# Miniprotein binders against Pentatricopeptide repeat-containing protein At3g56030, mitochondrial: the designs that were tried, part 15

Target 1, 310 residues: Pentatricopeptide repeat-containing protein At3g56030, mitochondrial, of Arabidopsis thaliana (Mouse-ear cress) (q9ly43)
Amino acid sequence: STVNPNPTASPGRRTCVEFDNLIFKAGSSGDFEAVRRLLNSRVVNACFNTTATFKFLTNTDSYSSSLEDLRRILPQTDAGYTRKHSYETLIARLCKLGRIDDALVLINDMAIGEFGLSTCVFHPILNTLTKKNRIEEAWRVVELMRSHAIPVDVTSYNYFLTSHCYDGDVAEASRVLRKMEEEEEGVMSPDTRTYDALVLGACKSGRVEAAMAILRRMEEEGLSVLYATHAHVIGEMVESGYYALSVEFVMAYAGKDKRLDEENLGSLASKLIKRKRFKEAKMVLKEMSVRGLRMGDALREFHEKNVLQS
Short names: E, the ipSAE of ESMFold2; O, the ipSAE of OpenDDE; V2, 0.75 times the mean of E and O plus 0.25 times the DockQ between their complexes.

## First folded at step 9 (miniprotein)

Design e27 (from e20 with L7I E10M; at its last look DockQ between E and O 0.73; V2 from the best seeds 0.57)
Fold by OpenDDE base, look of step 9:
Structure e27 (fold): chain B 310 residues (1-310), chain A 86 residues (1-86)
Amino acid sequence: as target 1 above (310 residues)
Amino acid sequence: DPRYLEILIMFLILMARQLIEEAREALDRGDYETARKLLDEAIELLKLALEYAKELGNEELIREIEKLLEEVEKLRQEIEEKISKE
């Protein structure tokens, strides 16, 4: 009696990538009913949407029709998280495509339909506008948030702060910080991105000492430091010719996070090589080797030729 | 949250101090025009910082900022004296 092993082929838990591929295929073929079903099913399978979920939507001739179809089916997705998450993901995609007006249309859809409009829905729009230096428009979006009784959070303000700091505009950065202070108590507090922006501002103004002081204060406050923050400082130090100081800096912060160390030391080494600062570059590469840090191919080649053969 | 003003004041002071140092360097090079511009910018930042420090009622910060303003004024006077002798 050959006990036929019941192929309890538990339908293999589909991955996020698989869902994205299926949605891509369905969307590309114009099967938006399938898109709707897949959006519903992926949440049930604990596979959240990604930046690739709506990649089938592109700035082509089919854009308008596809968007209209999406606007039709999204309200039909499962109420609550699935629907809200789908709108958020699509809004982010529209922002990536530079379709800010259409993103705002979807926000209006969410408002009318009461689909859980929240502060985070506006983040991609604010981020995109501020990165493109469309500051006035970004402030209009903030007013739109307020009109819907949606609180403006620290993340929203940080986009403005970062933009002004990127431009080295201390005056406007100060104005943003003042606005943040004037918000209701308990609504927001300075975070990692706030300090990152200020470090960026100091760096963009060529003021490395100030950047370092702000970074130290950030650490004293117990805030986690972003890779970007270190990158700002390293970049400015090298640009300003502070080669020895840049080496000292990366060494001082090394040893806490291997990945961060790989990025910081690797980036610095590359920059030093580009500036023909070979002595300092060799020091950094030697330290990477001693610590067992991964080197990119170009750095590895340089290390082999100039450090190991010497 | 008063921490925003604290951070802002800190930021402004740090930026102003750096400007003052750059102005000193410019002065040492004989670039009086650049030095003057840098000091003017420093004064603006410090005045703003002072306003916020007063709003917070932080006497220590107020004193610190006022001391920096005095330093800037001395440097300005030195610049003017050197310009007049040329």
Scores: ipSAE 0.501, ipTM 0.797, lowest interface PAE 0.9, mean pLDDT 92
Fold by ESMFold2, look of step 9:
Structure e27 (fold): chain B 310 residues (1-310), chain A 86 residues (1-86)
Amino acid sequence: as target 1 above (310 residues)
Amino acid sequence: DPRYLEILIMFLILMARQLIEEAREALDRGDYETARKLLDEAIELLKLALEYAKELGNEELIREIEKLLEEVEKLRQEIEEKISKE
């Protein structure tokens, strides 16, 4: 009961995209034995699962039936990497669909089957719950991790920290950092994502100067600053009316990372134009031109009309 | 290698320092109610930072935080004096 894996087959090895397409076709037609075989054979062909692998699973068609069939065949895939990665990929897909309870059923399946539970399979569950502000449920998932003797890592805690900081909730962010300090097992150390969350928290609290001081601390410690961190600071400076400071900020960081410079100066110029801060926008665009930084179509048009012709 | 408690103290101090500066600016504008509220918030952050600095036994941080608390108390007294005249 197999499906033709490639209707225009050519001699040679299948590509990773071809495997995902074949799995989509097989899963959509209900041929889960073909799905099982393709999950095995793709790894043999050095083609790993992707975010597209389980795209045939949707909220609109046969939700209960397709998942139950996947639950039946996943234990029968090749042991080791193949089976573990198939579970991880399916759990991530279920989280994308908002089906957290189903993802937790798969966690339990892995535990009962002794298929190698690890912290990584919990990450998409925690990420989804914290982004949706379902914090109490996310903490219950942490307790589930502990009940399986699975350590809670920095990445897991940073999902909570980022969520609270996005809300500007300094008190809750502080409590998360206390929990990270009090970890019973394993050595944890702050990473760049920890600092990024605190910069975001300062910005969302309206404390741009504190955010800048945290960025200076990151640089002193040799940590690379995330592009998103710069974007948060620039956005809050403009929203708060600190136009001159925003220009000073992007110029102070310019010159070390061309892609960062293009993002920082470009986004600032766009925000300044929206706020009718044309003098500051022209300064930024002139600097982009001098440095050879790429502009989007709207910025390039503005630059040619207002800087090159003025 | 910094501990999470050290990062938390740093965060609280930096937030408090900006609150104090904003309070000083509000005081200069004559907005005493805003200045008072900002200083109250700074005090709460600094007291928490002091608790954590004492837990670490970090004498330099303790002295820094206590100096900031003294600065806040001087500003609060200045505000209360100005409110009394008004």
Scores: ipSAE 0.543, ipTM 0.846, lowest interface PAE 1.5, mean pLDDT 85
ESMFold2 (binder alone), look of step 9: mean pLDDT 85; pTM 0.819

## First folded at step 10 (miniprotein)

Design TH10 (from TH2 with D1S P2R; at its last look DockQ between E and O 0.88; V2 from the best seeds 0.72)
Fold by ESMFold2, look of step 10:
Structure TH10 (fold): chain B 310 residues (1-310), chain A 108 residues (1-108)
Amino acid sequence: as target 1 above (310 residues)
Amino acid sequence: SRRYLELLIEFLILMAAQLIEEALEALDRGDYETARKLLDEAIELLKLALEYAKELGNEELIRLIEKLLELVEKARQAIERGDVRKARELLLEALEKLYEALKELREK
């Protein structure tokens, strides 16, 4: 449970968690040469950076100096995958902290150093800006991508689409879909996330029946169905007070994918319990039990006390 | 293939379909103000769908959406005149044309 202070004396191969813990300790104490060495050695140990790798970087009074030290040592990491992935992970961390301008400074560092700037490096920037409803800034980032001849992919556009759909803004969502159609370099095809955004948009507009029709269309296209997509429909039904319809919905889709069934029925049961809809929740939990679906600890406890004991 | 444009038109038509169905339910309840508001929203979605259908260049789809718009607009006017029976008949015909438009979209 404690970090081994002597890396050469470790009894077994280090895990990714152990590398992240060592990097956290080194970064927190200002030992950025150790951070550099650990970033190199973790890749040799087949351990890739995670969302925890740069968690020592925070929005405290000292965060500016830590970034400048990271900017100094990152070019000194091993060339290729190690350096590229270190930049990608740090950019994602800065976006999580809301430090978009700093993330863009790192984009520029990668461009100048020719460290392999690519579309995926921009994804966390676009995601963060669109989720914060900073749409004009997000479009300026798209312009920056194009200035570097970096293709704007379906994932990038889906961040815009999802943001407008979350707001229930059908007109703006339509404009994004039109832009996706016009993308000159290769005609993109709608993917699972594109349909997910439209289901969300229909739900946020209060049109749950349209959302269900779009979901059925998604299945007819053979696209993988995400838990999140069904969750939009279930969530809107519960939010709108259509508790009986929500139970009917999950039952209508039950039987084809046990993992999806576990997520749909489990999520619905949890939402119904939160809303104090215990009659409906008991019906869902009973069905989960009959079908042999796994329950999380909280649902199992509720089921044992309120369904089996009643 | 214009896959995003086709999906967009389908999305708008499906949204309009639910609005028309809800308007029918509102008519059955005697809630004519709600029915009118729902049809106004459906008309705006169908106008957008028509614009994109023209860009797609599918003449049959254009004809179907134009007829659909005509029917919904006439139904809206019938509600204002208090002619609920006529409004219901027009909206049921509109749903039929809507199904035809969806079928046209799904066929290459």
Scores: ipSAE 0.611, ipTM 0.877, lowest interface PAE 1.4, mean pLDDT 86
Fold by OpenDDE base, look of step 10:
Structure TH10 (fold): chain B 310 residues (1-310), chain A 108 residues (1-108)
Amino acid sequence: as target 1 above (310 residues)
Amino acid sequence: SRRYLELLIEFLILMAAQLIEEALEALDRGDYETARKLLDEAIELLKLALEYAKELGNEELIRLIEKLLELVEKARQAIERGDVRKARELLLEALEKLYEALKELREK
């Protein structure tokens, strides 16, 4: 009886989770030498750091001591990718904790040590600051990038654009796009996130038709559409009471990507149920069932009770 | 590439188009105050679009946006005078010019 080893356990995922758990244990116990060794071993085993790698670092009484120990051991990691990637991962963790000043300290460490400072290292900082509407501080970080001869990329500008569009500030959004046009370094062109921001801006201004026109233009340009972009449109339609239109919208874009369909139809169904629009919700759930789309537990329960038993 | 300016102008024109359409709907409902407010916002967006069109150097686009601004401003004045019929006519013409502007922007 040849037990067919179930090939589905991608050895790589188990390895990443295992490393994260080991680093968590080591960091939580204060064994930073073990953390250093594990960071090195991880890359050798082709297992990259994740958002969970430095999860042991929290806003508690041990924060300052743990950060000091991390700053001590990171320069001792293997030179090149391992060290650079470890700094990037830790900076991202600090941003999640709201410790922007400490993230900037680590950037300075990288600059002094010549550990491969790049544009991507600043993305978590810019994202966090712009999401918190700390726009002036975010621009100071951009100037810091320039002072280190680091190019400001489309992704960096898109954080500002998204923030202003979220606020419905068309004037400031326009200024950002103008700055992007003036950027001489590299062939910059509007990308998926640029269009996403404009769709968001139109939605936040209550202009759903304009949002849909921009979305169509995005598709005509051959750009991939994100779930987030559809979510902006769906959210605004439901908020504005355009329930029938929201159903029409998700149906029009269904059939190209199963995962996207699961997210769009599932999200819409949930929103309709919350608004007590049960007729429209049932139509969406029926379509999900017909297409064999996966439903979350709450939607499945609603479907079983209200669609299958009726 | 002037792609960002083109995209920006397109965005502003699309937003203005919807505002004008909503203003027409408000006129049809007899909500003149709302119609006026929507047109004021449309004028602001079109002024921005004109500024960027001048920077882009597209003479035909500049001409079209200037004509749009004229039509929308005249429509606003017509509403203030109580001439709803004239206001409607002017806004419909403005929408036609908006579509021409979008076409001009997309074909280059």
Scores: ipSAE 0.732, ipTM 0.893, lowest interface PAE 0.7, mean pLDDT 92
ESMFold2 (binder alone), look of step 10: mean pLDDT 88; pTM 0.882

Design TH11 (from TH9 with D1S P2R; at its last look DockQ between E and O 0.87; V2 from the best seeds 0.72)
Fold by OpenDDE base, look of step 12:
Structure TH11 (fold): chain B 310 residues (1-310), chain A 108 residues (1-108)
Amino acid sequence: as target 1 above (310 residues)
Amino acid sequence: SRRYLELLIEFLILMATQLIQEALEALDRGDYETARKLLDEAIELLKLALEYAKELGNEELIRLIEKLLELVEKARQAIERGDVRKARELLMEAAEKLWEALKELREK
């Protein structure tokens, strides 16, 4: 019985990584026509741009020239999704480089060219500005969105909310939530990031019990909890000296996601060790071992010396 | 649906609840200054909560928060007078009212 080797390995669709590598080479060599072609080809092959796509653009002497070339060729990409997606990806790269003004120039290019300017194009800018505590500038970007008849979404407001919560500024956080309420009815509702921000705010204010209550409410609302949310709580518990409570917390949420467990328990163990809370650290590490969770090298070494040899 | 206002009020009440609890703990330790500071912060949060509750138009919630503010303010004054026992009683009552406020907010 001739096992027909199903030869339909469809011809080698270039992977996203391969496209990124090709674009990197082309961009680095100054072949922006090749970059254009690759951007077009990538979408046709269902390989979307990544954060690495424009990695060849760096804060070097070639930056200005490369940006000018990119601004020249992007309008020449395939109309619709390819072009829009390319602009979005480049804007995100510019934000990562701290080139906010240049990102705004590209937004203007999109507006003038009618290349499908949307809310998501502004997210990287808002995120970068709010993380840098450039709040006034971020609000000017929001006004820019409005001037282009682009709706301000929950994600946009969440950047502001998160920033104020990070600072422990409950008053400003409250004002942001109030602004969110003032938006068109039914367009916006609190999401995972909204709740995450509030948990963060409670934690930054030293109010762990309030943070836990908000987290529980989030779960009751059926929202998925982010790793970051757990990290806020764990961090504040340890910082506040609630070592036993921190162990209880991570244990209570353990068993749902192995990766999450590895991160939560591992992070907690590391923090406990740093605080010389070895008893609690050993408890966490034992639990990690029992569950077959992966330990980092430092934790593994500690575990071998202090748990297994004891 | 005034979901953001509701969430905001809930957040503020939860924060105030913990502050009041910490104030009680501070009283138990004889740390009256810390207790007073915590209550001052709680009052500020409850005032904000009241403002937003008024905007929400929930009469029962407004009433509860106003009562909370009264209780916490009286507790703060009791601490200033050295009447720790009265302060504790008032804060315990406030804690009960906070629970009621949260319940009222959630049953909508």
Scores: ipSAE 0.748, ipTM 0.901, lowest interface PAE 0.6, mean pLDDT 92
Fold by ESMFold2, look of step 10:
Structure TH11 (fold): chain B 310 residues (1-310), chain A 108 residues (1-108)
Amino acid sequence: as target 1 above (310 residues)
Amino acid sequence: SRRYLELLIEFLILMATQLIQEALEALDRGDYETARKLLDEAIELLKLALEYAKELGNEELIRLIEKLLELVEKARQAIERGDVRKARELLMEAAEKLWEALKELREK
């Protein structure tokens, strides 16, 4: 995900949205020299590239011409962060367009030009391939990383781990974890995403009690709990018909992080309503009200009609 | 250190623990086919855990998992011959060994 460090600039300065709009206009009109200048100047204004920066690049009849023009001007951007981030952003855009081979061409351009090829440039490629279940191709990209002496990090392995856990494939997930253990310095410690994948794997195998134990272990290690991790557990409990347990689960974690409480109880209430478990949903909504937790519009409407009015 | 292997073994043991508890519940309701299937799954997970415990080199953990496999396999055989009381006793002993294995992982 592209972070925008300057989403709203001070009055009198261009915003990241304004830079993206100018680049869109320039690129759409074929003025790639303007694109080059804007890529340089936005960094000077602390307006870094976003997921919208290269949205003028599409899969139209002229896509190869536009990409070739970008390939010509990117080496001419300011060296260092500006040029590296421009390549990263363009590679991510190509991955969104499904143009993995073109993204790999950009990798090669960076290697030949010695523009600072590093692990993070490969992340959108690996993420896209693993999410599309193109696992063998993803491993070939890992081989490409190694051929450039680029270390494979925890983030990279977690894409594979998450994919196998989503499939409920404990054996393949185990092999990924073993590969992570083999990596030397820089990948020695499981992180929040590693635990998230294992909770997901337990849930996809139908083992919610094991998932809860892993989640507790995650907290004992002092790791930040992802809202997605709790969502895996809540989702499996509802899917498996453990409605009372799901209410107990969210209540057991309530009281420590108000935003997590809002997500957990709100998500559970919504899932219970979809399953026509109105009694349990009303219990959750009443508790949200008692605790002063924020409700989304749909939940608030349900609460007013079904809890307050009885 | 060996934090990924330890996490992996813990994950497998936690999964096996739930499978064994579900198998005990299936025995209590007379669903012997489900109980056998759950124990087969637990055996496969424990075999993986043993493989990685050997790689970790933790001799006490290896002995605990080897005993676990013996107990669960004997419980499956007891179910096949209709000896539900013996199967329950063996699985309760396995539950104790699972707890010991988790304790050993957390201290290492």
Scores: ipSAE 0.641, ipTM 0.884, lowest interface PAE 1.3, mean pLDDT 87
ESMFold2 (binder alone), look of step 10: mean pLDDT 87; pTM 0.869
OpenDDE base, look of step 10: ipSAE 0.745; ipTM 0.901
ESMFold2, look of step 12: ipSAE 0.593; ipTM 0.872
ESMFold2 (binder alone), look of step 12: mean pLDDT 87; pTM 0.870

Design TH13 (from TH9 with D1S P2R E10M L19M I20V W99Y; at its last look DockQ between E and O 0.86; V2 from the best seeds 0.00; counts 0 for: SAP 72.36 > 70)
Fold by OpenDDE base, look of step 10:
Structure TH13 (fold): chain B 310 residues (1-310), chain A 108 residues (1-108)
Amino acid sequence: as target 1 above (310 residues)
Amino acid sequence: SRRYLELLIMFLILMATQMVQEALEALDRGDYETARKLLDEAIELLKLALEYAKELGNEELIRLIEKLLELVEKARQAIERGDVRKARELLMEAAEKLYEALKELREK
């Protein structure tokens, strides 16, 4: 009787989700000492913080007291990566809550304490401000970065570029690109987000041919194309009534990435159905089926009723 | 690297190209006001493109954009005078030059 050695269940490394749940319980109960311990232990277990880590902090009556307690315990976390990462995660949470002033207070805490202030710490703030069209305030944050000798990177500028392109403001977008050219610090070059912003700008102005030309140039440069970039083009084509062209577009770019294809074809099919363009929608769904692409529930139901039963 | 300037010029010329095409379509519909507005916007973008092309030092591109500005401005004036035929001819020539400018940017 060969006793199969019961694999000694190595005390199962807690998952990132488990740590987030424990931190949520501790933070919600006001046990911030437990929060501190958990923040330390999770890094040791190679479970990094997530966007859910500080989800217990909400815009409620307990907000001010909880933030005060967090500001007290964060300096007490393990020095180096644990502390820096905890500040970055909390700053991102504060930005999500719309508490930009409090995020800036934490940046000041990091500066005074020398906790490893870097460019990436400012990204959530810049992203939030530019998305809210608080452009002047966002530029003040850039000046704050410079005052701390923090370099302004391509990502930071791309937030401004994206905001102006979203508004269809070509002049302001041009000014941002000009500023990017003037940056002497490091080898800055246009990246995927830079091109995405320009495609967005062309789409928002109703200029689909320009958007497509920019997208082609992006591919020629060997840059990876984001789903968002294709979504801009697809959205504008459908909005402008170019239904046949939208089908041709998604078919032309299909076959490189299954996940991307699922998103592009699925999104297009949904938009066509909403516009009562059933002929084109059926063509897209048929192609999805032939390629073995996953359909959402609503698309699957439509496909079964209108494509398979016909 | 002058990569941002090149990208910026390309973007401006692409946008201007489409504005010129839309202006031609507006002329065909008899919408002269829309055509004029589009050309005004195109002129502004081409002026910016010219400034950046001068900074880049691309002599051929500079010449092409200067010619484009001349053609588009003349077309705008023709619309104002009610000479739709002349305006169309000038914009068609401008469209061809815009394609040449884009080609010049790709070859470098």
Scores: ipSAE 0.679, ipTM 0.869, lowest interface PAE 0.8, mean pLDDT 92
Fold by ESMFold2, look of step 10:
Structure TH13 (fold): chain B 310 residues (1-310), chain A 108 residues (1-108)
Amino acid sequence: as target 1 above (310 residues)
Amino acid sequence: SRRYLELLIMFLILMATQMVQEALEALDRGDYETARKLLDEAIELLKLALEYAKELGNEELIRLIEKLLELVEKARQAIERGDVRKARELLMEAAEKLYEALKELREK
């Protein structure tokens, strides 16, 4: 059973940070019985595990003795949410350390113990492998998911799609989209991350106009456009030397989301300054000032010296 | 729903559209090697789009992509024989058909 965590601690009770610090001390000193007790008690206080919970693990080598101790105590944590979330958090930490084989050992432990494997547990493994361009290994993990009757979701496929698009590999990206089409009835339609990957793919292939067309289609379908999606387009325009077009692009999207505008215009101005495109950078900074958008220190200094002076 | 297949076809056609546009620009500046390379890439993408359009079962889209392949292949051949005026004419017609294919896909 899943417990709704308390993100803000009440006075007089331990916070999630305090639990993480206690677990860090216990794990660092080899007191894994204390780690077990703290994993149980933090849930009683509505404090869920964080990315810091297993930070005492720092060894990048596989099969360390501290992992063996954790494998011994995790089955002894309270059943349900506590144990499942402890495994999930540890698997994510091992992926952060690059210890994928160890993460897979924990997957097998969860399967044997019948501790409630789910798609979410596999996400950090797939994300790590695809980001490191270990695509064949990532597909073997998908086959492992299928062998346990774990559904492969849109998020899982999007890791592959994004990786192939980042490499400009249209053929492999196409194959992933075909696999997504073949999913069971009731699968959601392409989401914002699916479109983001295709915009990225067009950009990495040097096809910025195709990228812009895909982005327009994304908006016509009512999908929210992420900063990351705009960043792909802005980056490619500057990389390809389309400086005037890059200014037009950010201006066309300005006025809808102030935080997005600050990121888009600020990022573009910084890229233009780095490329010594000072005329275009001044236009962007002038517009930021007119719209009341925040500037970082370096941009503000440049604006004061070069726009307000002239 | 066939929404991922439609998205895939749209992606391939948009990429091919930009390649045809760039090939026209390369022709105008006399860079025939670049134009030919771009058309070879566009043909590859259009062949994939045709396969997926057939799987989708959209007869109008199939017809449009088949015509596109004919036009682009003939334009490539015209470049090889030095007939730049013919190549440009064929690519302008292909650009029109690419727009029609995108409209057909969008209305579904």
Scores: ipSAE 0.637, ipTM 0.878, lowest interface PAE 1.2, mean pLDDT 86
ESMFold2 (binder alone), look of step 10: mean pLDDT 87; pTM 0.872

